# Miniprotein binders against Homoarginine-6-hydroxylase 2-ODD-C23.2 (2ODDC23.2): the designs that were tried, part 4

Target 1, 357 residues: Homoarginine-6-hydroxylase 2-ODD-C23.2 (2ODDC23.2), of Arabidopsis thaliana (Mouse-ear cress) (q8h113)
Amino acid sequence: MVIYHRKVVFTYVRAKRFYHFLNIEMVTDFKSLLPVIDISPLLAKCDDFDMAEDAGVVEVVGKLDRACRDVGFFYVIGHGISDDLINKVKEMTHQFFELPYEEKLKIKITPTAGYRGYQRIGVNFTSGKQDMHEAIDCYREFKQGKHGDIGKVLEGPNQWPGNPQEYKDLMEKYIKLCTDLSRNILRGISLALGGSPYEFEGKMLRDPFWVMRIIGYPGVNQENVIGCGAHTDYGLLTLINQDDDKTALQVKNVDGDWIPAIPIPGSFICNIGDMLTILSNGVYQSTLHKVINNSPKYRVCVAFFYETNFEAEVEPLDIFKEKHPRKETSQVAKRVVYGQHLINKVLTTFANLVENS

## First folded at step 2 (miniprotein)

Design a23 (from H4a with R60W R67F E70L K82I E86Y K89E E93L)
Fold by ESMFold2-Fast, scan of step 2:
Structure a23 (fold): chain B 357 residues (1-357), chain A 100 residues (1-100)
Amino acid sequence: as target 1 above (357 residues)
Amino acid sequence: SQEVTDLLNKAEQLVREADRLIQEGDIEKAVELLRQAIDLLEKALQIHPSDPEAKKLIEWARELISFANLLLKSGDYETARILLEYALELLDLAEKLLKG
């Protein structure tokens, strides 16, 4: 099955390249498809002093620029994280969500647990509508008092399932690899914007916060059940590890149509968040996306969100204002305090937890 | 030749019927018709060898249809449908190359 899925991806890429070469009308319809980017040339050189001049890096940077300008979503392959680890994360997550509610509630999300832990189906709301999913919410752990009164709301350790026993160690290893991968993709994006590789590793970005949502979508017997309502992500980059055998994630294209994000085994889906839109001076836009579960099968999705420093006052970076100047009337937000924005979203999303406590 | 014209016309009819079946949600029947269409297009190529790109497009369409059928057997009807829509586009381009 895995071999056949890989061949399907190869066939798609061949068809896409052929139509692009012919320069026919179908090339414009590729705005209805998410681009696939092999980042292995970028990763091979991302620590080299001359990475910006490497031909392989330049090619990847060009692909990242087009993907970020045209759609804000793309598949990442060649990322160096093993298929075994990617699949084991999803397998262990399926095992946890299959447990009785009494077991899952042992790590239940509460205000006193720093809004970390298991949330039941229907606790989460997007744009006033109830989302049909359950999840485990995790955040970067930090010392008590590190982020002042703003950070107090999220203080405390992440709550990990004790069953499967290996889950905590597996997820902590996975988070470290996703953090490194996100930083390295951002080096390519920095070059794509015309900066140095390190524009996203400056003062307000060099101690990145992270958020992770481990999401389970129950099977349904009817079509168009909302698993997660339309939204943009808040941070810099999101890495999505989704089940390979179910299509549920949909991305809104520039024409206003919803494009299904067909799973590619072993890949990540990567998308741009609101903070990257601000930092890039509006060159890259965060894209609306949603999850519709149209299958009787249970679906797992692990979303890792790479973010600014918690206390960052996020505004367009000077280098990108200079290279990509905008008109006075542009709709790019001029300044956001990231930590306060995150806390406001958490408190709004989980307002009902106070009623259930 | 008349033989090539007849093969191409029958293939077009099958592709159009498959498109209708895909829109109606009968994906399994659409796969069967598209396989028949490809067989006719391959026969046309053997009788009247033309643009080598037409052969490549037909080969890619055959691969997409094969994997759509695999996905149907695993219950992923929506992904199978999307693959078949791509196969339809490849076959449309192949038909244009074979006629011109």
Scores: ipSAE 0.000, ipTM 0.182, lowest interface PAE 12.8, mean pLDDT 81

Design a24 (from H4a with K56L R60Y E63M R67L E86F K89W K96E)
Fold by ESMFold2-Fast, scan of step 2:
Structure a24 (fold): chain B 357 residues (1-357), chain A 100 residues (1-100)
Amino acid sequence: as target 1 above (357 residues)
Amino acid sequence: SQEVTDLLNKAEQLVREADRLIQEGDIEKAVELLRQAIDLLEKALQIHPSDPEAKLLIEYARMLISLANELLKSGDYETARKLLEFALWLLDEAEELLKG
């Protein structure tokens, strides 16, 4: 049964859509699948003054609320980013990771490069266990001194591969589109929480930081090789663009079971991060997820992380404390300075590199 | 009852024959035999299998055979055959439950 599970679930999703189109009723249990949300009605109205009253927006908002309250992971379709761009990002990333090691090291991650650039296979650790992946780490660029002494650690431009030649321009275009998409999804999430569309565009949120990890997982002949250990994401919202022909991402559901995030071509996988848990006053919980290398083929995943302002003191938003008051026995969310939290994680990762060198 | 078991046995025979036809490249005939197998499983469900677990296994097998037909239409014969193998296993388990 386990052997067929991934193919069955993927084929099942496709077959359900086909039978629904034919008006054939398929009696099946979809409780173990991640929800698929078409956000095109939200995007059509996200800049309109009456978006909260639009029937299409209300429908999408309801789906977002259910997904975020349940597993906190969902597929996004109808996002308006072309299949060509989504696929070209992965294709050019494959081309880069296929290069000789000495070529990839030309953009090697170092402190002097602001912890931006290429990280080789096997130097990353999650919860004390080695991760079997290589990556390019990128961050929003900012002017020297903009974020004080804390931000000094991440100062400098992103390091982009010179081969493929068009990679930098492609990725910068992609980042802009992912930033806009994330902002617009968060307008729907704001409505889902009972706020205005713009609660995540307030003073400490309207100049969002972003992080992007471009990750390559080597092919393996063993089962259950850890590509990335169990973790939650730190930010507000994550957009995952993964290879279509390989299932490796697993998400822990409310019952404690690991469910596969089987790729749907042309979709993003979207999940909530720790900062959104705090801002929502605990209404939406960030979800543990991991990556298992289980294919002899090389797998690429491009993860875009939409964050608060770098200097944001993150605490529950007043509107969501009013709409969703916590019980006395519930854990009180502590204030977190986003930039300090990010820098601490970066320095921890680099310390592991230094010790292993 | 025996009537449900007889329907399951006939459905399994059709699925096994369809698998052979897929291997021989006769996809059109394989699809038709799988459609007949689905009809037999629907009939088994309509006369209400006595064991609730057996009913769920029969429903799941019917679903997998339907998915296999879609894969045959899209040219993914290898995955279709794996789903049919799984469906046969589920039907065998259902028959065992109905005997007890």
Scores: ipSAE 0.000, ipTM 0.127, lowest interface PAE 16.4, mean pLDDT 80

Design a25 (from H4a with R60I E63Y R67F E70D K82E E86I K89M E93W)
Fold by ESMFold2-Fast, scan of step 2:
Structure a25 (fold): chain B 357 residues (1-357), chain A 100 residues (1-100)
Amino acid sequence: as target 1 above (357 residues)
Amino acid sequence: SQEVTDLLNKAEQLVREADRLIQEGDIEKAVELLRQAIDLLEKALQIHPSDPEAKKLIEIARYLISFANDLLKSGDYETARELLEIALMLLDWAEKLLKG
């Protein structure tokens, strides 16, 4: 009957988009579905002293634990950020990328601008493969000298386009909301790991850095165009605000299959990064994901990365080593200096930009 | 088996009626009918379908209908309708497994 059931699924699921979503593995394995988590009970209580005992919080925490263990990717709804804001961010981003190339180059990435600004299509590389996208790179702004010699590389204000005129103010508001949302999701994740709500608000985490990539993927008439090559994210959490018109993001599930992250309007996609893997003592793994340009339509994606303190020496948190001890033979967690690795990535990306220009 | 099959048939009818309402622009009524379909599928799951594969198909269909309902609330009617059509295919398959 397994052979019969596979033939029936193959017969009924004929659209390429939904064949990938409802493949044979998904009919027999719910691990092929990305979980949807309504975090509104967590947000309602996330500042309360006794939040850990709240029934609604406990339910959300259980969902977060399962999502982070099983997939490392989930949709977030009930996050309190308005649909109008989420959509306007994408609409104004489309307007910017539709501008003539000469206008976009007015905010191009330079060393003097702290490696902040516009990068053009085809100059970014992931794992040696060319990515078919353009982007605006933004980082948390900070006072000159705040992060010592390492931080000097990223000193300076973010470059915002003057057209659309409202873009800077809109994006600054959006970043503040994404920062607060990320911190509050991490309170739930902290509880899920068996800690207090505030384990990710300790000395090396209480002044979080952030990175934001505003990404435009050009329309294509070819089926195998890589928009962004397979990678994991480096930080703690990523919030993805993607266009609703096409499925392009693909996530590698626990069985090793690529599953499409079909857009849910008004949601964020949230995934864990490599720093959270280290801090959790390997309990939560960062998940490989990629973007395939598969449509003649232009697609935008705004990715917000919530990170450690810039100067953090990232190693497993003692509480999570105690709660989740690793076997001696499986101990692979290393100490990482976050700021140094970020700067190395930025400089490598810029070197590739000038070489491939 | 018969009670589960009857619940599936009623849920499928509600999903088909919701799809028609989406095409007519009556999104609020479509959302209400899909909520009712989800309730019927949850009742079917509580009765413990005799075929474990049929149970999985019913669970997947319920998730797709819930996802479609969220898409309707946010204005993505095209994707919602595609998910409902797939949910109907899975429910038809589950019914065939239960009748076999």
Scores: ipSAE 0.000, ipTM 0.160, lowest interface PAE 15.5, mean pLDDT 80

Design a26 (from H4a with R60E E63W R67L E70Y T79L K82F E86A K89D)
Fold by ESMFold2-Fast, scan of step 2:
Formats: sequence, C-alpha cells, structure tokens
Structure a26 (fold): chain B 357 residues (1-357), chain A 100 residues (1-100)
Amino acid sequence: as target 1 above (357 residues)
Amino acid sequence: SQEVTDLLNKAEQLVREADRLIQEGDIEKAVELLRQAIDLLEKALQIHPSDPEAKKLIEEARWLISLANYLLKSGDYELARFLLEAALDLLDEAEKLLKG
C-alpha cells in the first residue's frame, strides 16, 4: 500500500504543479491523465502454467486491456528494475551528452557502422520536420548473414561511449532487463486479448528484435521547439525511461487533444506500436505522440523498443481474429515484413548519410 | 489545536465511510460524503495559528479527496479508492504531528 501512496501522490502533486505553471486553474477532463499500472502481480505469476486464473493477474490484465484500448499509453510500476539502475542509466547518459562534440563523434552513426551510434542535433526528421535532439541508436546485435541481404544494412556491433567507462556494461544489463520486462508485459496483453499468455512467443515472435534510442533534448528558451515530431512507434511495445524533473512527452487522446506524460520517478512509460495493432487485429491502436522542448534544462529519454523477429511477416494472429473479428467497415494492415519496414525507415531517416558517405 | 484535530477526525470518518459505500456500489452517497469531508478540511485550514507541516499535509489530503471524487464520477473506482487511502495516511500523519 505504501508504494501506491507514494507513487500516486507524487503523480498527482506533479500534475497539479504542471497545470499551475501553465496557468490552468483545474484539470476537469481526467482523460488527460495516463493510467498507472502496478504489474507486480503479473510478474509474480508470469511463468506459472495457471497464471490466467490468478486473481492478481486477472486484475492487472483488466487494467492493461483498458489502457491499451482507451489510451495506448500507461505508466508501469512494480516492474522489479531498481530505482538505482533506472537513475544511473539517465545519469550516465547526461554525462555522455555533456561531453565535447568531438568526443561524441568518436561513435558517430555511419552506414559502415550499421547505422549504430551517435547522431548530432538536427539530423533526424519526422514527417518532413527537423527534430531538435541528439541520440545514440542501438539495435540487437546478430551474427553476420543471420538476416540475409536485408539485414546486412544493420550488421555489426553497437557503438558505445568509452566515457563514462561503465556505460556499455550498464546499458547491456539494462537492455536485458527491458527485454525480459517487455516479454512479461506482453504475456499480460496476450491474456487481455483473450489468448494464452504465449501468443506473442510464437514462431515469428520468439526471437524478438529490439531497437533502443538514447535521446538528449537540448534546453530551449523559445516556444514550440519540436524535440521529436508526431509519430507512432513501429514495434510491439515501447518502454520509456525519462528524466523525472521535465515534462515534454505529449500523447494525443481520442478527442485530438495533446496530454502531457508527466514523469513518475522509478516508473516506465509504456506504449503500443503499429505491429501490435496488426497482431491484435486492430483491437489495440498505436497512439500518436510527440516531444516538445519547453524547458531551459537538458532532458534525457531512453526509449527501448520490443519488436517481432526480424524476418517476421506480420499479420493478425488467428486467435485474435477469432476472438475479435473486425467490423465490416474497419481496416487494418494485412501483412508487413518487419525487417524490410525497419530498414526502409532507417534508410529514410538517414538518407543524407548515404549521399555523404 | 483540539478544534483542528476534531475536524480531521470527522473528515477521516467520512472518508472511511465513503470507501465502504464505493465497495457497496453507492457512488452517489460516497461522492456526497467526500464533499462533506472536503468542507471540514477547508475549515481546518482556516484556523490560525496552524502548524505549517500539518497544514501542508491537510492541503494535500483535501486535494486528493477532490480528485478521488472526480474519478468516482468518471467510473475509475479503483484509483479513487487508492487516492482516498493516501488521503487517510496524510490526515493520520497530520493528526500525529498536531498531538505531539
């Protein structure tokens, strides 16, 4: 109970302070608040053969179903990843981005490096608009030739900073924990959709790819500086570890209004991607979101993307077509080859590097 | 102040009764009891001199009860109940501070 008291109180006190700063007297539409889900009952039972019948699991599954249907974004607490690790990731990331430009360029993103590494401010574009951020892009490492000719574009090891010295080992540990957490959340989502816990661990899903973007947003004194333009995420689930003292992430609600994703210390923000929309037969929709730089303080965000197998031909899962047949007038994408779409997005995002390299 | 402590005790009783009514499905009565609890806490906040730490806890509890009331009207009973439990903890802490 103490954990709910502290996290809930902190969330709503921070929301009150944020709206006071914007000179908004009262938040009357609480559709503006993202749901908070304690997944600890799910994690306690996620490997048990009878997890679907556990009362605690059933309650978490109900919350996941509602969050994914109504919002597509929610906070995750009770995830078992230590506050120390979550904070150390952000702190070491701040240390890296504070380095001189020449130091950061030692791991510069290039085609030869498999589009892995440091990207300076202003290189990325979303829907034709320049994004005001710098980043380190990382992908699941794989053996040469594993993903055929398409996968050759992303072959090679991730580039990690040598300063801070501990960064590589810290991030590799963090990635493993995020991968396990994402898989376990998807077991709850599978139950929420009416399947077994393991529908997202089938043939084309049991060797999941992952993408991670470690993002730095510079402090600004101007209005409406776009840190990252409006988009949906492509994968199954995204886990966001954002700075606790800055509110910049905005989520578009069903009414078309942008709502702030106010940070909760020690939590992840979790959202669903386009591939989960397809696999669920359109039951869960990926939600538009953006980042607005609105503070003179530098902001860090570490986004972990849990994906299908690289070569997966993604289409609605049969079990979810049976449980959730589409409306006569509804349309969802029928089939997408994940790896090809990822490569197309990477090459589009970094088109200028191909021309200049 | 004994007057402030009495107001806090009455507000706590109303919040606990409201939580019971939520569990029974009587949301309209729960909302009305929470409105009465808010009124009592506002009276407590107007009494001077007040302990500044106790006042801060009472202000936060009043705000959480107001938010819980909105969530009840919106159908989010589970989150409303957690906010009410948080408010009760804050009021209990304020009362201990005032009695010490």
Scores: ipSAE 0.005, ipTM 0.179, lowest interface PAE 11.2, mean pLDDT 81

Design a27 (from H4a with K10L Q13F E17W R20E Q36L D39Y K43M)
Fold by ESMFold2-Fast, scan of step 2:
Structure a27 (fold): chain B 357 residues (1-357), chain A 100 residues (1-100)
Amino acid sequence: as target 1 above (357 residues)
Amino acid sequence: SQEVTDLLNLAEFLVRWADELIQEGDIEKAVELLRLAIYLLEMALQIHPSDPEAKKLIERARELISRANELLKSGDYETARKLLEEALKLLDEAEKLLKG
């Protein structure tokens, strides 16, 4: 075994015993592996006043810091969401995408529906290139007028499939659990950056927006079919629930190599987005990733995006400017209005819905 | 080549640990470790091992570990352990080919 820079940490107590017995470190240098982090010690203490001083929390925080400073992608286990729920989400999603187009089109994505609903294969574009996937796009629901003129584009309820019948209730339960999990992981990330647990729960972050994309990738018998072009995510944190038996997600590591994100059953893949890069004062960088359709089997992936408040003027947090100063950093140059950024991306991605109408 | 060997070594350690857990009656953790071993072997296969015969041995070992995992879920611990022993022999042979 090689033990060098860029290490993978396994969280099982008995792995440490075997590593010791074999005269190797628990942390192993595999350049093609994403770190696996058991967050159960963090979750056990995430609401406690003294969580920052807990030994188990400190260990998880250290792992989160290393993962976010390195590749910005990691597997999350010990998250408390049942395997049954994680799998049922994927099963019902497969059932929906297997339906005839006429059934899927009952919830078709339109400007009038607030860009919420089913999009056909080839409607989505990433960096000017057509993506070979279909999806259901969902956003946090909000009252008419809540987000002013900017928010009008996304007003209205999410469109959910009536078949399978249980899908809406299942997905709403799942979204709530993903929202809570994302908030709790961010408490660990806040500590990792040297703040309190609650730096991502301040004025512009305490009413978080969310985006969810439920994505189906058709089977292919050709090499290098782009399922989703190379991109970074826009928000704070992404949770990915992908099919267990298909490898298609690729992540660009710090050396510039594309590494496969091989599925681990019952885990989430977690990555940081552009807004977290800004908020952390550049300490954590959002990472390019892509999806290549390379299998004759149909693949589903459910991506949950935890965001700032819709109206947030996103700039580096004062605490992290203090802890992590940068000589060439300008707060004004790094300022982004999250809601405007999201609307611009939605309108650009779905430009063909306007052009064909 | 060294990266593939490192992945095989880690997979072997996880399979041996899982076998110990089966003997101790901790089937739930044994199943988790075997799943991790399978993913490490899938990574090894994707890196394109330099020896085509080593690749076949790794794929065969992965299939045996996967079958053993299903047998653990159905309560056939003796057959599962025999398949894991066979998988370890195949992985040892693959490592020797990659070092040779």
Scores: ipSAE 0.000, ipTM 0.185, lowest interface PAE 14.8, mean pLDDT 81

Design a28 (from H4a with K10Y Q13E E17F R20L E32W Q36I K43E)
Fold by ESMFold2-Fast, scan of step 2:
Structure a28 (fold): chain B 357 residues (1-357), chain A 100 residues (1-100)
Amino acid sequence: as target 1 above (357 residues)
Amino acid sequence: SQEVTDLLNYAEELVRFADLLIQEGDIEKAVWLLRIAIDLLEEALQIHPSDPEAKKLIERARELISRANELLKSGDYETARKLLEEALKLLDEAEKLLKG
């Protein structure tokens, strides 16, 4: 039994909506696909004193460990956030990005707005290449002075569109649910690393910052238009709510192959960031990923980033250094001050806005 | 229309790969691909309504795939595989009706 198809057929079939490439290779396995994890047993017990001993929790924890070791990306189902809410977030976001530019510019991103708000297509660059997307950037709101001089750059409220009218309230509700979900998934990841459920709720982690990017990718009629260049996420955990009818997100596996994150309706894509790599003592690696605009249809993606405390000095946690010691010849991850790195990234990304203040 | 043709061709490709995955014993990935294929076929029906028999076949396939997924969660891989093989036959029939 030998069936010949393109080696990357699963990568391209959904994006192109038909098979028509010239190269043909033998298909022998499908293990390059991202794992699907039903986390409902974890959520049912995540507040119980004996959650680590629960059979359902142990099974989910095993799946999380494998997913984080193998590729650092997985689908989450059984998360308890309603399909109605997940879909309304995308629908309202489509409505906003369909508005005339003059309307979107009413919440334009500026230094005086704390780098919160709408950025037009082509403002972002990744590795020297222009990203073909527009976005609304949001950050955890905090009281003036809370994060010192460094945090002053991001002070102020998030800018929300007045049209659609319901958008602000919808997104604030969504953010709260994503924050709670991220914390609960991290309890499972903490157990997977051999710690208690609460290792990511310690001194530098119990007051988590969050970042959210609400991203619109314009339709294109040519192949390989970069919507977002290859990068890793900086934080602990990312939740991605993407349109169900378009494949654009590509994840680089350990073998160097790009694999598609084909949408599963009602799911989140979940991936680990650089701070989790440091905190886990290198056990879980943040994974390079990119977005390629391959469809004439407009695509929306809402990415929620769960982070450390703003002021956290991030270094490997002692418990994970003990459970997972590094080889003597291995480089230890640098100590990183999360807030300073975030500010540096923001100022670098929006350097052109400083000149136009 | 071209849009309907594209949806049907993509669904056909996914059904063929699901069949390969079932033969390889990768039942979990087969369920995932078949769910995507059904969504594509339902979208095609919304754009260009077809024979009522096609809708009935797609609905029956969805039921079988849902049951197979529940059996997979409980570890009954062999029964899940048999239900998916039945779903494949129903989807092949539905596609022929839709391409008419």
Scores: ipSAE 0.000, ipTM 0.124, lowest interface PAE 16.4, mean pLDDT 80

Design a29 (from H4a with D6E K10F Q13L E17M Q36W D39L K43Y)
Fold by ESMFold2-Fast, scan of step 2:
Formats: structure tokens, C-alpha cells, sequence
Structure a29 (fold): chain B 357 residues (1-357), chain A 100 residues (1-100)
């Protein structure tokens, strides 16, 4: 019998509702599952001045608050991006990674290309261990000189494959929609933290940078090959568009247990990053997650990272220091220059590529 | 290992509930719960059964539950219940192997 892994979470939720209907308590702890949040009430009202008082928004905000406190990862449905677009992004990405290596190298990452483009399998390391994946790295495009000497390193357009020919236009449309969706989810998170909807649209955040990694994980004949070692994301929010028929992403919950992120078709997986931890004054913690290659099938994952302004000196927002004063022993209130950190990571990755070539 | 154990525990609960529903004559709900149990076991097999013997037991339990569902459709409820009892014993054995 053929199954779709994506149905496991839905089946578990349906079984729990059935037991509740029968007035029977489930003896198993379902906190091992990631929450599913329908954000359509938030999106319907996200531009309204009264959104904080809307009953539908209040319900979504409560779910976002709990998800960000309990695990820092959740599924987003009701986001308004079509299944066709979500699936075409993955389909075109599979087509690119299936090309001969020489074709993929035509968009290889170089200094002259602003460190944008293709990285081969095995170049990236996490905590000293080799990651078994290949990727295309993309960044927000900007005019020459916009981000000073630091930003000069990333100047230039993204490199897109000529095959499939539709890929560039598809991905540019997708990026715009992910940028808008991320901003709107952050309005809900802002309310969840006790601020206005727009706390993440002020200084340091009103001209958001974005990073996108288009990742291919090769099939393996042995179980538990590391596709990406345990890490946190650096930005504010990540949107993950993963293949529906493979379960590989694992998330560490507050109890220290690893939870599988079973794909739900048409959903995004959303998680918070280190910059959101700083900006929230430590209320929401970025969560460790990893990818295990556990299938002979090739897996694609498109990860969109919504970031601060490139030149932002990131520190806790005053409103959240007031609403959520931290204990003296808290280690979260450090200042970080976002663009400098990004450049350091990019240059380190490229140095590893050159060394291992 | 812990993830697989949690999935097995939930599958066992669904099988036990289905057995009670069969006894109560609610075959339609029993069939649905068993389909959900099969899905959970198939996912457990795809994630990470660390013990090869546990993996064999889970595969066998899944097959027995699938056969029991076919028997429910043909009206052989007593044979279906015997297969579900066997499946539960195999799942209990798999859990013991996974715990150590």
C-alpha cells in the first residue's frame, strides 16, 4: 500500500477530535506534533487599523504566541499562495538539480557573481560535519553602493538557470509572495508580543533583506545520513516549501525531543530565527532543527529567509523590553550587525568551497 | 527511536479502539481507525526503526491490520479481531526492542 507522509499529522488530529467527541482522553502526548495554524483570518484583516480587536485575528495571534513559545516551528495554511505555484517551484527545482553537473556549474557561485549561485554537494559543514546537499543561493538584489563597503561583496543580480527557461520568472514571483506573507505573519507575531501590528516595520526592519536557499538532498541507500546538521536560522522568519512525499526535517522542542516535520501539501513550515529572538527581548527562542537524508529519493526544499535591514544594528525593541523585562541572567540582549554577519557566513562558505575543490 | 515508539503507541490505541467498535457493531468507524493505524505504522517504517527486528515486527503488524480491514469488509469480524490481537502483540514486542 502507498501512503503520503503528509497525511499522518492530519490523521492524528482527526483521531484526537474523534476521541474528544467520544469523551475519551487520549493517553498519548501529542505535543510531539508541530502545530498547524490557519492564518487566513490574520491576512483578511492585516491592513486594518482594528485588527488587534478582531476575534479571528485574536485567535490566530494566540496560536502564533503558543507555537513560538512551545516549539518555534509551525505549519501555515490559509496563506493564499496557490498549490500550483508551490508545486511548480519544487518541480522546476527538481529539473535543475537533475541536470548534468557541467550545466549546474554554469551558474556556480563566484566573487564576481556576488556570491550568488550554485554550490556543489558536500561544501557546507555544520558543527564540523559535512552536509549532504547542493544548493542555489539567492539574495535580495540592490543597486550598486546601496549598502556601503560591506554590501559591495553581494552586489549584482541573482544567477538563474537557463533550463528550465521559466525558472527565473517563477522564482521572482514566488519570492515577492513569500516576502509579503512573511511581513504579514510578523504583524501577527508583533501583536502576540504585546506590540502594535507594525513593530517589525520600524527602523532596522522597514527595508527588509531576504535570503533564499534552494536545496537538493541526494538520495541515500543507508538511513540517517546528515543532509543538514543541527542549527538555528539567523533571520526573523523562515518559510519552508518542502517535497510532500518525504519526511526529513526534524525540530527540537522545548523538552529536548526531536519532532518530525511531516509535509502537509500546500502548507509552509514557518520558524523563527536568531534576529527575532533578539528583537523580542528573548520571549521567542530560535529552535534547533536538522535534516536527515533517509530515502533513496532525491529531496528538494526551498527555504525563504525574511531578514532585518541589511545595515541594521539589531538589538531588543524598546516596546518588548517594556512588555517583557528579562532576568539579569538572560543572555539574549546582544547587539548584532546583520549585514556583517551575513557577509562573514558567505565568505566562510566560499572559502570552504575553494579549499575542498 | 522515541519518535517511532510514540507512533507505535498511538497506532496501538487506534487498534484497541477499533476492536471495541467491532464488538459494538460500528464497523464503519472501526475500518476508518484501522486505516489511520496503518498510516501511522507506514510512517514509523519510513522515519527510523533503529532495530532491524523491531522493523520486521512493525511490517508484520501493518500487514495483519491491513488483512483485518479486508475481513471486516467481507463480514468476518471474528477472524479480523484475532489478527488485530496478533498485531498488538507484535507492536508491544517492537516497543520493548526499541526501548532497549
Amino acid sequence: as target 1 above (357 residues)
Amino acid sequence: SQEVTELLNFAELLVRMADRLIQEGDIEKAVELLRWAILLLEYALQIHPSDPEAKKLIERARELISRANELLKSGDYETARKLLEEALKLLDEAEKLLKG
Scores: ipSAE 0.000, ipTM 0.262, lowest interface PAE 11.4, mean pLDDT 81

Design a30 (from H4a with K10W Q13I E17L K29E Q36F D39E K43L)
Fold by ESMFold2-Fast, scan of step 2:
Structure a30 (fold): chain B 357 residues (1-357), chain A 100 residues (1-100)
Amino acid sequence: as target 1 above (357 residues)
Amino acid sequence: SQEVTDLLNWAEILVRLADRLIQEGDIEEAVELLRFAIELLELALQIHPSDPEAKKLIERARELISRANELLKSGDYETARKLLEEALKLLDEAEKLLKG
């Protein structure tokens, strides 16, 4: 117990010291680095009516604004999710992917399972290139018929591993905490854009959807093996819980430079999705990122994607068009129906599964 | 070259912070920061520095930092700190070559 307590405290101290170092030393010469943001002042006030006037909130909001403008990726610490839970999620994920292939296939992804479940190495392609990873895909569960004909494709329960036995309960708890954290970060982002905390919480987030990919990257002895090709995320915000052994995630900044997302123990990496780019009137950018397998060690990454209401018609919010008017030639994408966009991406990604069904 | 230079600046600062932590007796945290410094140097090598001499200096600095980390685990803090000082000099030379 004493050993366990020391490990948890040490992990927290490392994250806090690295944050302090990055914030103090992050001056003009560090333009290409991902910012680290302690959101604990935001979380302490996120339900209070005086949130916008709180000095701690104002400071966090300023950091969020800069991070989202400069690169669209940042580390989150002070998020209130225990290091034990964050690490246990990765530990149980390692245990699942270490199982024999036949055990993993018990929850195999199929069209009839609503495109939920285990995907083996080599099934996924990004921009025509095969990704060197395996994964479990999960979506928010919903009542049959809730999302009309479009939603029929994703109907059904998530498929969870039976080994480790506690995996389902652990992941469901984790998802609820990630959902709350994402909601609270978006309140800060709404303030950063010059709105109230609640600009996204009306019809856009009354019943928010979520997607989660639990990803395993096999060890490699070759250089520059593509684990996941360059892409942007489709939704509002992504929370990444990655192994802290080796740098694999790379982020493309506004200058076109690839920035390493070096793991910080106990942190999440948070990034902006395509829907938030649209809603913000292009003020915040969904940023290209990729994963390179560059280690003989097996690596896991749990990516939680916080999304709009499934049927949301996503277009720039009037308040952000007013506060951040764009040049006519730089207009953002036309209105997007989120659910239809998601289904199109799912069917494109898993086209081979549809053909064989 | 600016990308490589930025990564080298970050690696230098992590090494300097690690040296401070060694002096304070925070060995486990120093080891973790040196691991991050090695990852930054590995990334710099992967994006291929334009100058072949700069590349050799970066490779040597990475090796010295890796050796320093092993020495920290065995309790030889004095030798580890000397290797980190040498690595910092090599990284400074590499940056000068890349800047022109």
Scores: ipSAE 0.000, ipTM 0.176, lowest interface PAE 12.3, mean pLDDT 81

